VH-VL binders against Putative 6-carboxy-5,6,7,8-tetrahydropterin synthase (queD). Designs and how they scored, part 4

Target 1, 157 residues: Putative 6-carboxy-5,6,7,8-tetrahydropterin synthase (queD), of Pyrococcus abyssi (q9uxz4)
Amino acid sequence: MKRVVSIKRRIYWTKEFDSSHFLELEYESKCRRLHGHTYRVEVEIEGEPNEHGMIFDFNHLSELIKTLDHKVIVSEKWVRYEEGYVLIEKNDKLLKLPRSEVVVIDKPNVTAEYIAEWISERILENAGENVREIRVRVWEDPRSYAEITLTLKPQGS

## First folded at step 10 (VH-VL; framework fv_roledumab)

Design H32R (from f7 with heavy chain K98R)
Fold by ESMFold2-Fast, scan of step 10:
Order: C-alpha cells, then structure tokens, then sequence
Structure H32R (fold): chain C 157 residues (1-157), chain A 120 residues (1-120), chain B 107 residues (1-107)
C-alpha cells in the first residue's frame, strides 16, 4: 500500500520573568501606577531542521528574556537620557534610574500586546529561512495573555 | 535582509541646503530608532542625529543643532535629513544607521552612504 | 561629552599576528562599547557590542574585553581580510562618540 507522509514540526519554549511597568490610559485605573508582574512568555516556532538539526536555538530565547528580567519596562515616548541614566516622565511620575535597570521598548505603551510584539520582532531577527511561523504569548497574570503570530514565507515558493 | 539606501547628496556652495533620504527594507521600520552618522574625507566617524520610532523624540549633535532637521515617514519606510546653512566642515559621507532598540545605541546596520560636498 | 581615545593610531602587522587595539573613555561607561570595522570606501561593519559580545556571523578570532574606562579589541591570527580601520564607540550617553580609529596595515 502506497502512502505519502508529510511532517509538520513545531517547538515550544516557555519562561517567566519578573518586571515592572505602568500603563498610559485615558481613564482611571490602578494599572496607571508603577507595579510588578511575574510575566510568562510562551514561544512556538514551526519550521524545518537546519543543517545542525535545529529549527531555532533556544539559547537565543533565553538571552532575549534575560534582557527583560528584573527591569522596569517603559515606552520610548516617556524617556530621555542623561549620562548613565534614564529619566522617565509620564503623568504624575518622575523617575531617574540607572540605564542597566530599564528596558525601553519602541512602542507607545507597555501592554502585554506591545511586549509580545516587541519580543516577536526580536525573535524574527534570529530566524533562518527554515522557519515558517513564530507565535508569542505574553501573560501578565494566570488569567490573561496577548498573542502575536508571524507567518514567514519560504524561499522560492 | 535588512537594507538601508541613502540618496540626495551632492555638491553645494556654503549657505545652501540639501535634503537626504534613506529608504529601509527587510525589518519593521516603524519599530526602530534610527540615526545619521557622517564621516569627513580621510577622517573618523561622527554621530549627527537620532529620531525615535514614531518621530516624536529627536536629538542632534551640537555641531548641527538648529541647522539640520531629522524626520521620518513610516508609511514609506523612509528617513529624511534636511541640511540647512551648510558649511565646508559639513563635507562628509552621510550614513543612516539602525540601532537594535532605543535603549541600545550601537549600530547593527548601516547604509552605503551618500556624499555631501560643501565648497565653492 | 565622553571622549574616546584609541591607541595606536596605526599598526603594521602580518597575517597570523595577534593584534590588540585599545580604547579609553574619559569617564566610566560600564560596558557600553561597540566596535566596528571599516574597509576603504565602504560603510562600517558591526563587530561587537556590550564590550565583549560578538555579533552573529563575525569570526571568532575577534574578541572584545574591558569595562569602566579601558577596552580592547583583539584579533587572533590576523587574516588578509582583516586589514582595515577599527572604531570603538561609546553608547553610555548622548552625544554618541567614536574613537578616532586605528588603521591596521599590512607590513
């Protein structure tokens, strides 16, 4: 009996990180206050094994999430830089922190949606021609997450 | 792959103006801070200006502040640098360059450069 | 503004040599130093960031070290394609500043 077999390969990686943020919102909310989360990042990558037998190197994901861990995550729109420091001014807040303690994301706000998008863009930069899909979920708490999916077109198709 | 292509350079007399452009491809342009860096003939690199991902924050080197203006059009994936009141010491190859994200100001990608010559 | 001083200004070397270029900041800049290679008539090429982290695709014969004020770029076993001018750059604070460059020339 003749059969055609097609294999679809997907890898999964997850890690938690502890960081703080605040949101810019048009309405009153406790989320406008500086506060912390134990975030959870889930990454799924679909593709073919490369010459080393890997779809994607998990070490790249670990290093990326280390960048976010134990930081204050802020929007680029709220910051200016002084020697060795980031000055954060938004709403009723004025904070001056050593640059090493702050992650500035190129997004208008620091929502789970924008954090997921920022992470997905940096994962994409390290993806080879063998990668077909990248999915990133960012959980702010056990009940809610934001999800970004990037679909990559294979070379010559 | 990430690509940056500059244009708009030329030869002008002191006091004149030029507008440089840089067209980006291969990445989410609207999510990256961009810079201009110049290099005078047979000299080293000099940082000129930076613009945030959305164009709302700009910084300039003291040597060009008040004369140069940086802007971007995210719908066209294009940067612009308006050079006004040009001086002979502005003669240089002008590069546009990308940084990995706003908090890390090292240049991971550079364009090929466009030559600006200011002389009579 | 933070002044970045490279030494030497130029260096004569042969293929196979170990080359060390130094870069000194006028004040403490932690590890916020990047290194670039520039060949005649070409744009700079990114090599190293955060003083010692090698960019993907850059040959392992290149390495960086240092923190605070003193930084070095080392090329082990120099190859023919490595003859170029090398620049350090601090990105600790604005304005961003580069060293004056070190030209590595064939003997």
Amino acid sequence: as target 1 above (157 residues)
Amino acid sequence: QVQLVESGGGVVQPGRSLRLSCTASGFTFSSYRMHWVRQAPAKGLEWVATISYDGSNKQYADSVKGRFTFSRDNSQDTLYLQLNSLRPEDTAVYYCARVYYSGEWYFDYWGQGTMVTVSS
Amino acid sequence: AIRMTQSPSSFSASTGDRVTITCRASQGISSYVAWYQQKSGKAPKFLIYKASTLQSGVPSRFSGSGSGTDFTLTINSLQSEDFATYYCQQYYSYPLTFGQGTRVEIT
Scores: ipSAE 0.633, ipTM 0.826, lowest interface PAE 1.4, mean pLDDT 89

Design H33A (from f7 with heavy chain V99A)
Fold by ESMFold2-Fast, scan of step 10:
Structure H33A (fold): chain C 157 residues (1-157), chain A 120 residues (1-120), chain B 107 residues (1-107)
Amino acid sequence: as target 1 above (157 residues)
Amino acid sequence: QVQLVESGGGVVQPGRSLRLSCTASGFTFSSYRMHWVRQAPAKGLEWVATISYDGSNKQYADSVKGRFTFSRDNSQDTLYLQLNSLRPEDTAVYYCAKAYYSGEWYFDYWGQGTMVTVSS
Amino acid sequence: AIRMTQSPSSFSASTGDRVTITCRASQGISSYVAWYQQKSGKAPKFLIYKASTLQSGVPSRFSGSGSGTDFTLTINSLQSEDFATYYCQQYYSYPLTFGQGTRVEIT
């Protein structure tokens, strides 16, 4: 008697990074001030092993999160570029920082929700056809996180 | 699995117009700054234009400013480049290209290109 | 606009050769340089960014170096699939500019 067994495979990866941000809000809040967090990123990827027995390469995740580490994260809507520098103008702030110290994300604000979405989009670009789901959580502090889930279909059946 | 597919190229006489399209798949199109890059026969690459993720900010090379118009439809994952007042020197393969992200303007993915020929 | 000048414009090489291509910017651009490979009739393929960071999936025989104004792309042991035209691109400021290209041809 052979049992018919279906296998679902998922990998998990996590890493912390230290970065600063501020939020654009219509009301007064300390979150409008430039401040830092030790963020934690959790990534779960479901899929089938590829030719090398991998669902996804963890080294790519490490390099991706390194781009966010020790940076000021800002919205593309708040910036303009001057040779070698990023000028950040929003609310009561005017900051001119070396380009190497800033990460500009193509989102309207720099919330944990949009950071998680930005990370998920970079992961998606490098996902093979063997990947079925990408889940990203971004913890802003030990008590709260934002989560994005991307569900992928095979190119054809 | 990221794909960019251009269409709309052709042969036209000087002074006429063409509309190029680029259909994107395999990434969240609405979250990326996009570019057009062209290449004249037997010549190198030339950057043409860029459009922000939400379409609110656009920049053009001086050689095409005022003649070309870049737009996007995020609901259809499609870019458009309207080419007006075409000149023989606009003859080139036009590539749709994806920037890595807003602060990094190198192109990690390119379409196959569409040929625009301007001649009499 | 920042002018990117490649050297040489073309050269002949054999499989197994070490090939170096130089790219010079008309002003300092830190490390904001990318390199592309283009084969005849095809779209460019992304190789390197930030002067020296190799894209995943690009063979380790490719490497980049440099900062400021002078940049180099090296192919340590040329393979048959490497005969192509190579372009550098600065992304330090708009307008974005490319080098004129270096054609690597079989001897």
Scores: ipSAE 0.647, ipTM 0.862, lowest interface PAE 1.8, mean pLDDT 90

Design H33E (from f7 with heavy chain V99E)
Fold by ESMFold2-Fast, scan of step 10:
Structure H33E (fold): chain C 157 residues (1-157), chain A 120 residues (1-120), chain B 107 residues (1-107)
Amino acid sequence: as target 1 above (157 residues)
Amino acid sequence: QVQLVESGGGVVQPGRSLRLSCTASGFTFSSYRMHWVRQAPAKGLEWVATISYDGSNKQYADSVKGRFTFSRDNSQDTLYLQLNSLRPEDTAVYYCAKEYYSGEWYFDYWGQGTMVTVSS
Amino acid sequence: AIRMTQSPSSFSASTGDRVTITCRASQGISSYVAWYQQKSGKAPKFLIYKASTLQSGVPSRFSGSGSGTDFTLTINSLQSEDFATYYCQQYYSYPLTFGQGTRVEIT
């Protein structure tokens, strides 16, 4: 008799990106200042191969992270739009930047937690029914990260 | 798989009201700005309205401002468009549409549309 | 509002043809243009954003180009499933506006 084997497959992808942000906090903190990080994003996706033998196409991850790289990341709550520009008003700041230099996220703040959540949601849209889990970690520095895990089911069973 | 399903269209006389709904699935609905776009018979696309991810910010085309009201229920993954004081020129297929991400106002997914006919 | 004008409004083509559709904005909009395909009775399908970036899953025979006021959608080697109406859309400023559409018809 042949051995019965179950297989669990997971892929891993990682990339750094350099971007700026600031936090809205109710207390005094240097984190309220505009400042930069070399972020690292790690993505793990568990699932079955599709008709092309892939769980997920890494090119989608590369393109997504390029949208964050060399940008100022801001909350949609802080912005107004003018032709070609994003106007950012929060606390003591008033910034007017070309749209090409800003990423606006639909989150109330620009923490590693919310950046990880934003990334995970964009990955989900490119995930087929063969995907079972998406895990995203965002590191702001070498010692700390935030993590989001999405658990998925196939449609239509 | 991302899906948007519209409902609530129908045939009404001028001056009447309809409420359109759009049910979303396959993405984190509460994290996206959403739009309504309409298309009159044999004509092109016309943007109608937008609503922010949390419902706090809304914008309307001048042609519908004051008559249409956009809202959302993030707990039900549903959009609503209340159409009041309808006019014959509001006759169109109404689509709900999802932004790709915040600040980029193009639409990666559309519903199949619901037909609103305003005639006497 | 920014007016988007497409040309031609319609034309006939055959399978294998190279098809070019143009879109002109009434003012400079950088590269903030998206393109959509709409088949009869169906919702629009997203093809291209930022004037030239192809959406994943869209065949490579589609391409976009242009910046400022003049934009082009090209379909290299037209296939039977490409007979449709194509729309450009600016997303530089509100209100969002679309071109009037270009219908690609079978010869």
Scores: ipSAE 0.477, ipTM 0.802, lowest interface PAE 2.8, mean pLDDT 89

Design H33I (from f7 with heavy chain V99I)
Fold by ESMFold2-Fast, scan of step 10:
Structure H33I (fold): chain C 157 residues (1-157), chain A 120 residues (1-120), chain B 107 residues (1-107)
Amino acid sequence: as target 1 above (157 residues)
Amino acid sequence: QVQLVESGGGVVQPGRSLRLSCTASGFTFSSYRMHWVRQAPAKGLEWVATISYDGSNKQYADSVKGRFTFSRDNSQDTLYLQLNSLRPEDTAVYYCAKIYYSGEWYFDYWGQGTMVTVSS
Amino acid sequence: AIRMTQSPSSFSASTGDRVTITCRASQGISSYVAWYQQKSGKAPKFLIYKASTLQSGVPSRFSGSGSGTDFTLTINSLQSEDFATYYCQQYYSYPLTFGQGTRVEIT
């Protein structure tokens, strides 16, 4: 009798951000040089509406991506801190940048894969019990992206 | 949904040892730098130690350096703080705490704390 | 180490009062100050970071200001749930340091 078997709800959000990085690689590559990208992040979240009718607050996503925008993104493995500054030493580079201009991620490298993972982890912390899946894609250019999918278990089940 | 739960506190005599544990849930534990902060009875907060996401880098307050050892087991989502050569002034509630991301060393989540009492 | 000094150490207040707590650093720390609220028997709760940015979910009656060496936490119209001890923390450099705390007690 019933025509609808189940309902699946998903929201989509996207934003660009401009940041620079370099990769730690064992082989020679221009990707080892400090360079920039206009990254694009896509977020899909599946779940049920909360008491306010939202699956997830898009304002949180906007604030999270502002953290990465117009920064040099570096691995925690490459840095040490001095008052007001971050000292970055890796490959043939020695950089001293104001702390406000650097985002240090707790990953071994600054690949699209690790950036997507870092973003997904911050989204996870703000996900309510109504969220079932978080998917994050990070595009370094118009042709390629890395994707992370987190599948969440119901709390207390 | 982020939770930190400390255990391992107790009452010991000066010179003894204790091992504190902190079990994490609700976030990707293996991707965060973590801290221990303590608070003596009727006193303020004192930072104790920090450990990087992979355990390779550690820093300690001068008051505990050489006596306390911080470690983590990312497969179990657990922090450990080994307290050796305990002194009466180490008496405090010990909290584990997380930061939002590296470079910003303010504590967005704290555990409930575990009490360490060092007395004769 | 950077010393953080709070004033006053304690005071009595009534609901509806405007409460101001000050925190002074022994050297310039830009805006790298966080504020925490701690209720008796509980862990600290995060309120403010970067001197003036309010954490999501914290009531708008709380505000922070300052830069350099002098910082202020203000509670604009004190509510019953606000009676607690408040701590400032610098995160400009290691070792991380806290103020000694300001206890806000009901009169």
Scores: ipSAE 0.730, ipTM 0.884, lowest interface PAE 1.3, mean pLDDT 90

Design H33L (from f7 with heavy chain V99L)
Fold by ESMFold2-Fast, scan of step 10:
Structure H33L (fold): chain C 157 residues (1-157), chain A 120 residues (1-120), chain B 107 residues (1-107)
Amino acid sequence: as target 1 above (157 residues)
Amino acid sequence: QVQLVESGGGVVQPGRSLRLSCTASGFTFSSYRMHWVRQAPAKGLEWVATISYDGSNKQYADSVKGRFTFSRDNSQDTLYLQLNSLRPEDTAVYYCAKLYYSGEWYFDYWGQGTMVTVSS
Amino acid sequence: AIRMTQSPSSFSASTGDRVTITCRASQGISSYVAWYQQKSGKAPKFLIYKASTLQSGVPSRFSGSGSGTDFTLTINSLQSEDFATYYCQQYYSYPLTFGQGTRVEIT
């Protein structure tokens, strides 16, 4: 008898960030109001070690999440730019904020689902061919999260 | 691996048209604002145009407004730049370029470029 | 449009030299400046954003500084692969504009 072993390697990283948002909804909801959350991001990445012995560099995740921290997160569809400022117009709101205080995401809305998707896409563009799966969870509070999973196949596999 | 590959350049006479394409891979194309930047022979870089992630918002450099049209097909991960009424001063290598994300208008990835030559 | 002016237009240097390239904006642009390296026949390569933040994978011999109107790219101890043309770009407002470029040439 011979034993054949395959190894799956996964890393886990998590960080909180405090940010505000509002939602575009076709129905009345308090979620249409500008409000804040202490978000938690959990990232799991499956893959093989690269030339430095890493599946993915945690410093890239830390840098990425810092861009969201203490910001107002808004949809690209709601904004126009003036020198030094972002003008946000949606749901009877008109906000003019310094550009440094706003994160504009290329999504139609600012739900936990779209925030998780936006984060996963930034991670993907920094992922090497050694990465097989990226999973991102975004918690809006201690009881609820949205999850995105990107499954990556090597060429010719 | 992020890749951008331009095509469609060539040699044309003044007043003619060309359609440039840029095919993207290695990132979620439909989630990024994209740009075209050109570079005339032995000259510097000049921004040409931008298109939002969903194609609903477009901006053009004054030098090309009314002559160039930017579009995208997110189902094919492809950008198009229609060049009409071409002039000798449009002669350049045309690059498509990816923004880091919508709030930060610097280019983290560039294509290899495609050469457009406008001459008789 | 915001005009970006680089100096010098060219720099003759040897390996081991410290190279300093300056970029001046025609108006205040805070720290919204990126730097690119372009080798002959190649597309530009992204180096620095927000005036001083080095892109992952770019060697630490590269550094950027400045705010407002005056910005600097420094290459400490020039290596053979650093002979290229360097461009600054403002991303404070549209239209996006680049400096005219600084060519770093072998002595």
Scores: ipSAE 0.688, ipTM 0.867, lowest interface PAE 1.4, mean pLDDT 90

Design H33T (from f7 with heavy chain V99T)
Fold by ESMFold2-Fast, scan of step 10:
Structure H33T (fold): chain C 157 residues (1-157), chain A 120 residues (1-120), chain B 107 residues (1-107)
Amino acid sequence: as target 1 above (157 residues)
Amino acid sequence: QVQLVESGGGVVQPGRSLRLSCTASGFTFSSYRMHWVRQAPAKGLEWVATISYDGSNKQYADSVKGRFTFSRDNSQDTLYLQLNSLRPEDTAVYYCAKTYYSGEWYFDYWGQGTMVTVSS
Amino acid sequence: AIRMTQSPSSFSASTGDRVTITCRASQGISSYVAWYQQKSGKAPKFLIYKASTLQSGVPSRFSGSGSGTDFTLTINSLQSEDFATYYCQQYYSYPLTFGQGTRVEIT
């Protein structure tokens, strides 16, 4: 179409998941206690369709978020591993949970910011050269979210 | 594209040292636990060592503990494996490998490997 | 350490065959098993994790099953590019351990 100057394509995907966490904070806060949220993840990916006509496979997003659902999310800095178990030691807490019930993220804390970043990093490594931007929002409640945007460089040369 | 490229291998005599490097690209290197895995000629795979995303936690196979030192430089997206007091049984191709995240220790990406030969 | 034993160590097969490789852990490891394919002179290629989840991009003729101590990798309708050595790996506990490998050779 000579009338169309350019086409920008973006897909949107969203899913809720229920998980528990606690925060490491220097100050006193209820957020330092083990507690739960119904999180909501929003993913926007901008790019061109690949040979299969997809910018990104939604099934991958579903599988990724499923790994977080009904888990206790903890920082790698707080954990030791025993056979079949994760030992969590932080903020005067000592918890021993079956490995299947815990998600250990490679971040110093379990904030919405770091959860969004962790999700964006897993999406990035599965993104083809057809992807130009990845945006991830993580809502801890209906009123607040953290957002990470990854802008990808054009294919070299 | 995720890439891992090893270097630093070579031929050395028993008791000598080598420093292996692995350069990473295509993912947020500073956010992943990394591993070294080796494979002796015509043999199977053997896990060697792991290092956490920030370098604060390391584990080694008993066969190399006290002789090998794993480190990382997140500003350069580079892993290092210092091989000291090398023995003939350390002869192998050494691969660096990435995990999906710290809670899952399977290797979704591998480097091409660098050959270490320890012989007189 | 958890010992991973594969069987058979090697076998010959023809294109179109359905082939099965087994992997047995010396203790219960739930579903914390991954499978890799290695061709001569190449690095291992990741195929399967959590015993049965296929990595994106791996052909659907590959499948994994099992839990506890007994695990199986199946290749339905073997293709010419599938002649390789296959390894199982447990990631239930450190130290991480691999099976000794199963070499699939053309008949």
Scores: ipSAE 0.720, ipTM 0.876, lowest interface PAE 1.3, mean pLDDT 89

Design H34F (from f7 with heavy chain Y100F)
Fold by ESMFold2-Fast, scan of step 10:
Structure H34F (fold): chain C 157 residues (1-157), chain A 120 residues (1-120), chain B 107 residues (1-107)
Amino acid sequence: as target 1 above (157 residues)
Amino acid sequence: QVQLVESGGGVVQPGRSLRLSCTASGFTFSSYRMHWVRQAPAKGLEWVATISYDGSNKQYADSVKGRFTFSRDNSQDTLYLQLNSLRPEDTAVYYCAKVFYSGEWYFDYWGQGTMVTVSS
Amino acid sequence: AIRMTQSPSSFSASTGDRVTITCRASQGISSYVAWYQQKSGKAPKFLIYKASTLQSGVPSRFSGSGSGTDFTLTINSLQSEDFATYYCQQYYSYPLTFGQGTRVEIT
């Protein structure tokens, strides 16, 4: 009689960042105005230790979130580029900001859902074959978050 | 992990056409702006064109504008570059290349390249 | 278009040498410079972005510096796998432009 144990390993990481955005909405809403949030990102990664005993390097998460901090986050659909600047034009808004102060995401809008998805996709880039799941939550305030889960399958067979 | 595979190169006479393809895997293809970069034999790198994540915005180098057409099929994770009115100076290895994200136009991954030779 | 000029165009070196490659932009481009390594018959490999930030997995003997118009790639204590052609690229504005390349060859 042998004891059978199955181990599931998950790491957790979290960080806040302060950034501004606005939403494209068909209806009237204060969310259409340029405004800021103290966002919180939570990342959970499930997997097996690699040869170095790590599931994922937390330094990659820290650097990624620093990219979003103290920026204006905008949709690629709203922007044009000019030397050193991003020109943001959407409906009645026209903003020209130094490129270093803007993060352009490849999403149709700048919702917590799309920010979480964008973050998850950047994390996926650095995931080894030992990673099985990436979960990202983005809180816009202390009471609510959006969540994205990426499930990774082995490439062989 | 991340992989880009080009195909469609070949030898063609001046004035003819060729269609290049690039198949992507290991990342969420539909969420990235993509580029084509070429390199003539024994020469340096030359940027050719870019296409936004959804295909709605495209830019071309002046040397190819009006002759080359960039497109993408996000359902198949594939890029296409249609080369029309080819000239001897278009002879090069053509690479498809991925950017880190649309606001940063440096190339973190490149395909192996496909050779286009325009000669007669 | 922003012109990127590399120097030298080529040179011979030995393992253990310190190699310095310079790249000059025709106008100010802040820190929007990337560096690539290309070995014969292979695609370019990404090394550095934003003038000085090493890509994960790139050996620490590689370093980048510079801002504005003058940029430098340094390889401290050259190894046998470092013999290659190196390219700088500006990504400050379209059209994107590369330097003409610097070929590092065995002495």
Scores: ipSAE 0.624, ipTM 0.858, lowest interface PAE 2.0, mean pLDDT 89

Design H34H (from f7 with heavy chain Y100H)
Fold by ESMFold2-Fast, scan of step 10:
Structure H34H (fold): chain C 157 residues (1-157), chain A 120 residues (1-120), chain B 107 residues (1-107)
Amino acid sequence: as target 1 above (157 residues)
Amino acid sequence: QVQLVESGGGVVQPGRSLRLSCTASGFTFSSYRMHWVRQAPAKGLEWVATISYDGSNKQYADSVKGRFTFSRDNSQDTLYLQLNSLRPEDTAVYYCAKVHYSGEWYFDYWGQGTMVTVSS
Amino acid sequence: AIRMTQSPSSFSASTGDRVTITCRASQGISSYVAWYQQKSGKAPKFLIYKASTLQSGVPSRFSGSGSGTDFTLTINSLQSEDFATYYCQQYYSYPLTFGQGTRVEIT
């Protein structure tokens, strides 16, 4: 395009997943109970096409969200691993679940904010030098979301 | 950027105590689960203990359970490992190690180690 | 506890060689294996996690593979800096366990 000064490229991907969690809170709340949500994750990635013409492979996003779907999401500070099981002890709960049914996140709590941050970090692990920004939104309900934006420096800065 | 520095090792008689320290810099120390791993002379690595980012969850190898106590001071970016009732088989270089991801226990950074020798 | 057995315990190699180190778990551990490099008198250095994912900054000549009980670390074209002892570690189950180590020595 002869008249175009620059091109900014951004891809968008979204998917729902159904998972359970509970929150560690200093006050009484129904959110301290084990309960489920149909979450929605939205991912926006800005960058340049790589050698295959892709900014980022959507298959990696699909596989990542499959790891969260139909799982119990827990904080690593509540868990112990034992022969294929995860033992979870917090908020007067004691659960022993197969490791395949639990996602342990390296966050202090299992809020939409921390889930979005965890997802953004997993996406970053698969991002090439052509990626300049990763934005992740996690919705717990139709009216609210948490958002994390990672701005990436060029290599050799 | 990330640096872990251990201290407090030495030579002691069986039954005595030592307190090891590990000072962290270059990362948000208060956000990470930490571990101690030891290595006896001319032998392999052995996991010793772990502590959650806030100190509320601690786990120990069976060989040291009841004798060693792991703690942390997030205001000083420092880990402590109290070694009580030391035995000759506790002789090793002790490393503090940072998890790469707190939900999965593998280690991206290690300190230089501090030598504990238990002999009569 | 899950026992991790490495083979061989030691071997001699020359620069440019392709070397493979094997690690075997006493039970299925899916892909929950990390690999470390340790030089004499130094702390271990992180190489690989989840059996095959290379840590940022680790040379591409290193690769890992395997699932279940059998895992391998491969160095495609050995360089002088690669003479060291290598350890596998499982993080599938408490307590964490390491292989006994494989020493790669210069010929």
Scores: ipSAE 0.055, ipTM 0.638, lowest interface PAE 6.0, mean pLDDT 86

Design H34L (from f7 with heavy chain Y100L)
Fold by ESMFold2-Fast, scan of step 10:
Structure H34L (fold): chain C 157 residues (1-157), chain A 120 residues (1-120), chain B 107 residues (1-107)
Amino acid sequence: as target 1 above (157 residues)
Amino acid sequence: QVQLVESGGGVVQPGRSLRLSCTASGFTFSSYRMHWVRQAPAKGLEWVATISYDGSNKQYADSVKGRFTFSRDNSQDTLYLQLNSLRPEDTAVYYCAKVLYSGEWYFDYWGQGTMVTVSS
Amino acid sequence: AIRMTQSPSSFSASTGDRVTITCRASQGISSYVAWYQQKSGKAPKFLIYKASTLQSGVPSRFSGSGSGTDFTLTINSLQSEDFATYYCQQYYSYPLTFGQGTRVEIT
């Protein structure tokens, strides 16, 4: 051949969402109080086009982030469920909120790190064998983010 | 993609025990609440039990409380359901099932099931 | 426990038919209903959640509606692969409960 070319393909997607949380910390901090953020999620996915010419369908990302928007995000460790409601008990708080207003994540705390990890894991479920890497960044404010990278190997290598 | 594979079913006499397993792949197992659902021959679906992502919170259907024990090994991506004091009415295909996140208890992925037959 | 009652329990249909299956809860459950399809000898397949939200990859001929106590699954133009048993499930409270199932049989 005249030339051998190796191509690396990556797609990028971003969206903001507004949600509230609080942190479980063993020391006193204002972060233990219920408060809100305008979060920003950045997603980068590296891979090859699938049979439909896509590395990943952006609609799945939009739907996933909508589940977090305008919600109170809490850890599963802090909650118990009652008909139509989520009861949240932690840090001297007892909150009873309609289920429609709460997102319960399977993490021990609601940090940007765990939110990024939770998002990356949900993206992974929709990833085909053509996907090589999933990178998720969650910004709590314009100055700082947490990042999670999932490196994927082909099934049955 | 996401896969759940049950095993451990078989034929057993009333009063005996079985241990069912469910091996998970294609998702971060340690980050999901899991469930067991069963289906008796020619009958509908019946929820059996649930376990939180870290194994600290469990709930059981009244029909199996005190007899069945749900556990998980996150290092092996495996669920276990210990069936004790088995009764003929426990005869069913047992499915493990995944939820998308802890607060939503609908099942987006199911295993293929493992058959438990309790007969004398 | 919340009782989920489906109607009809079974019926025969032909390709191209519009099929409706109803599910009634014994108490108000808002929109916390999911629907599943089960073919003979297979595990259930997830179709719909939150009463009306279609899972990605499920054909648009499927739709769900309802809130409170009365819910409906509709198949607008039945295809050959749709002959199966359909189940509703409430996830408003534990214990989780399913309807008894509706079997859609080919004529």
Scores: ipSAE 0.571, ipTM 0.842, lowest interface PAE 2.3, mean pLDDT 89

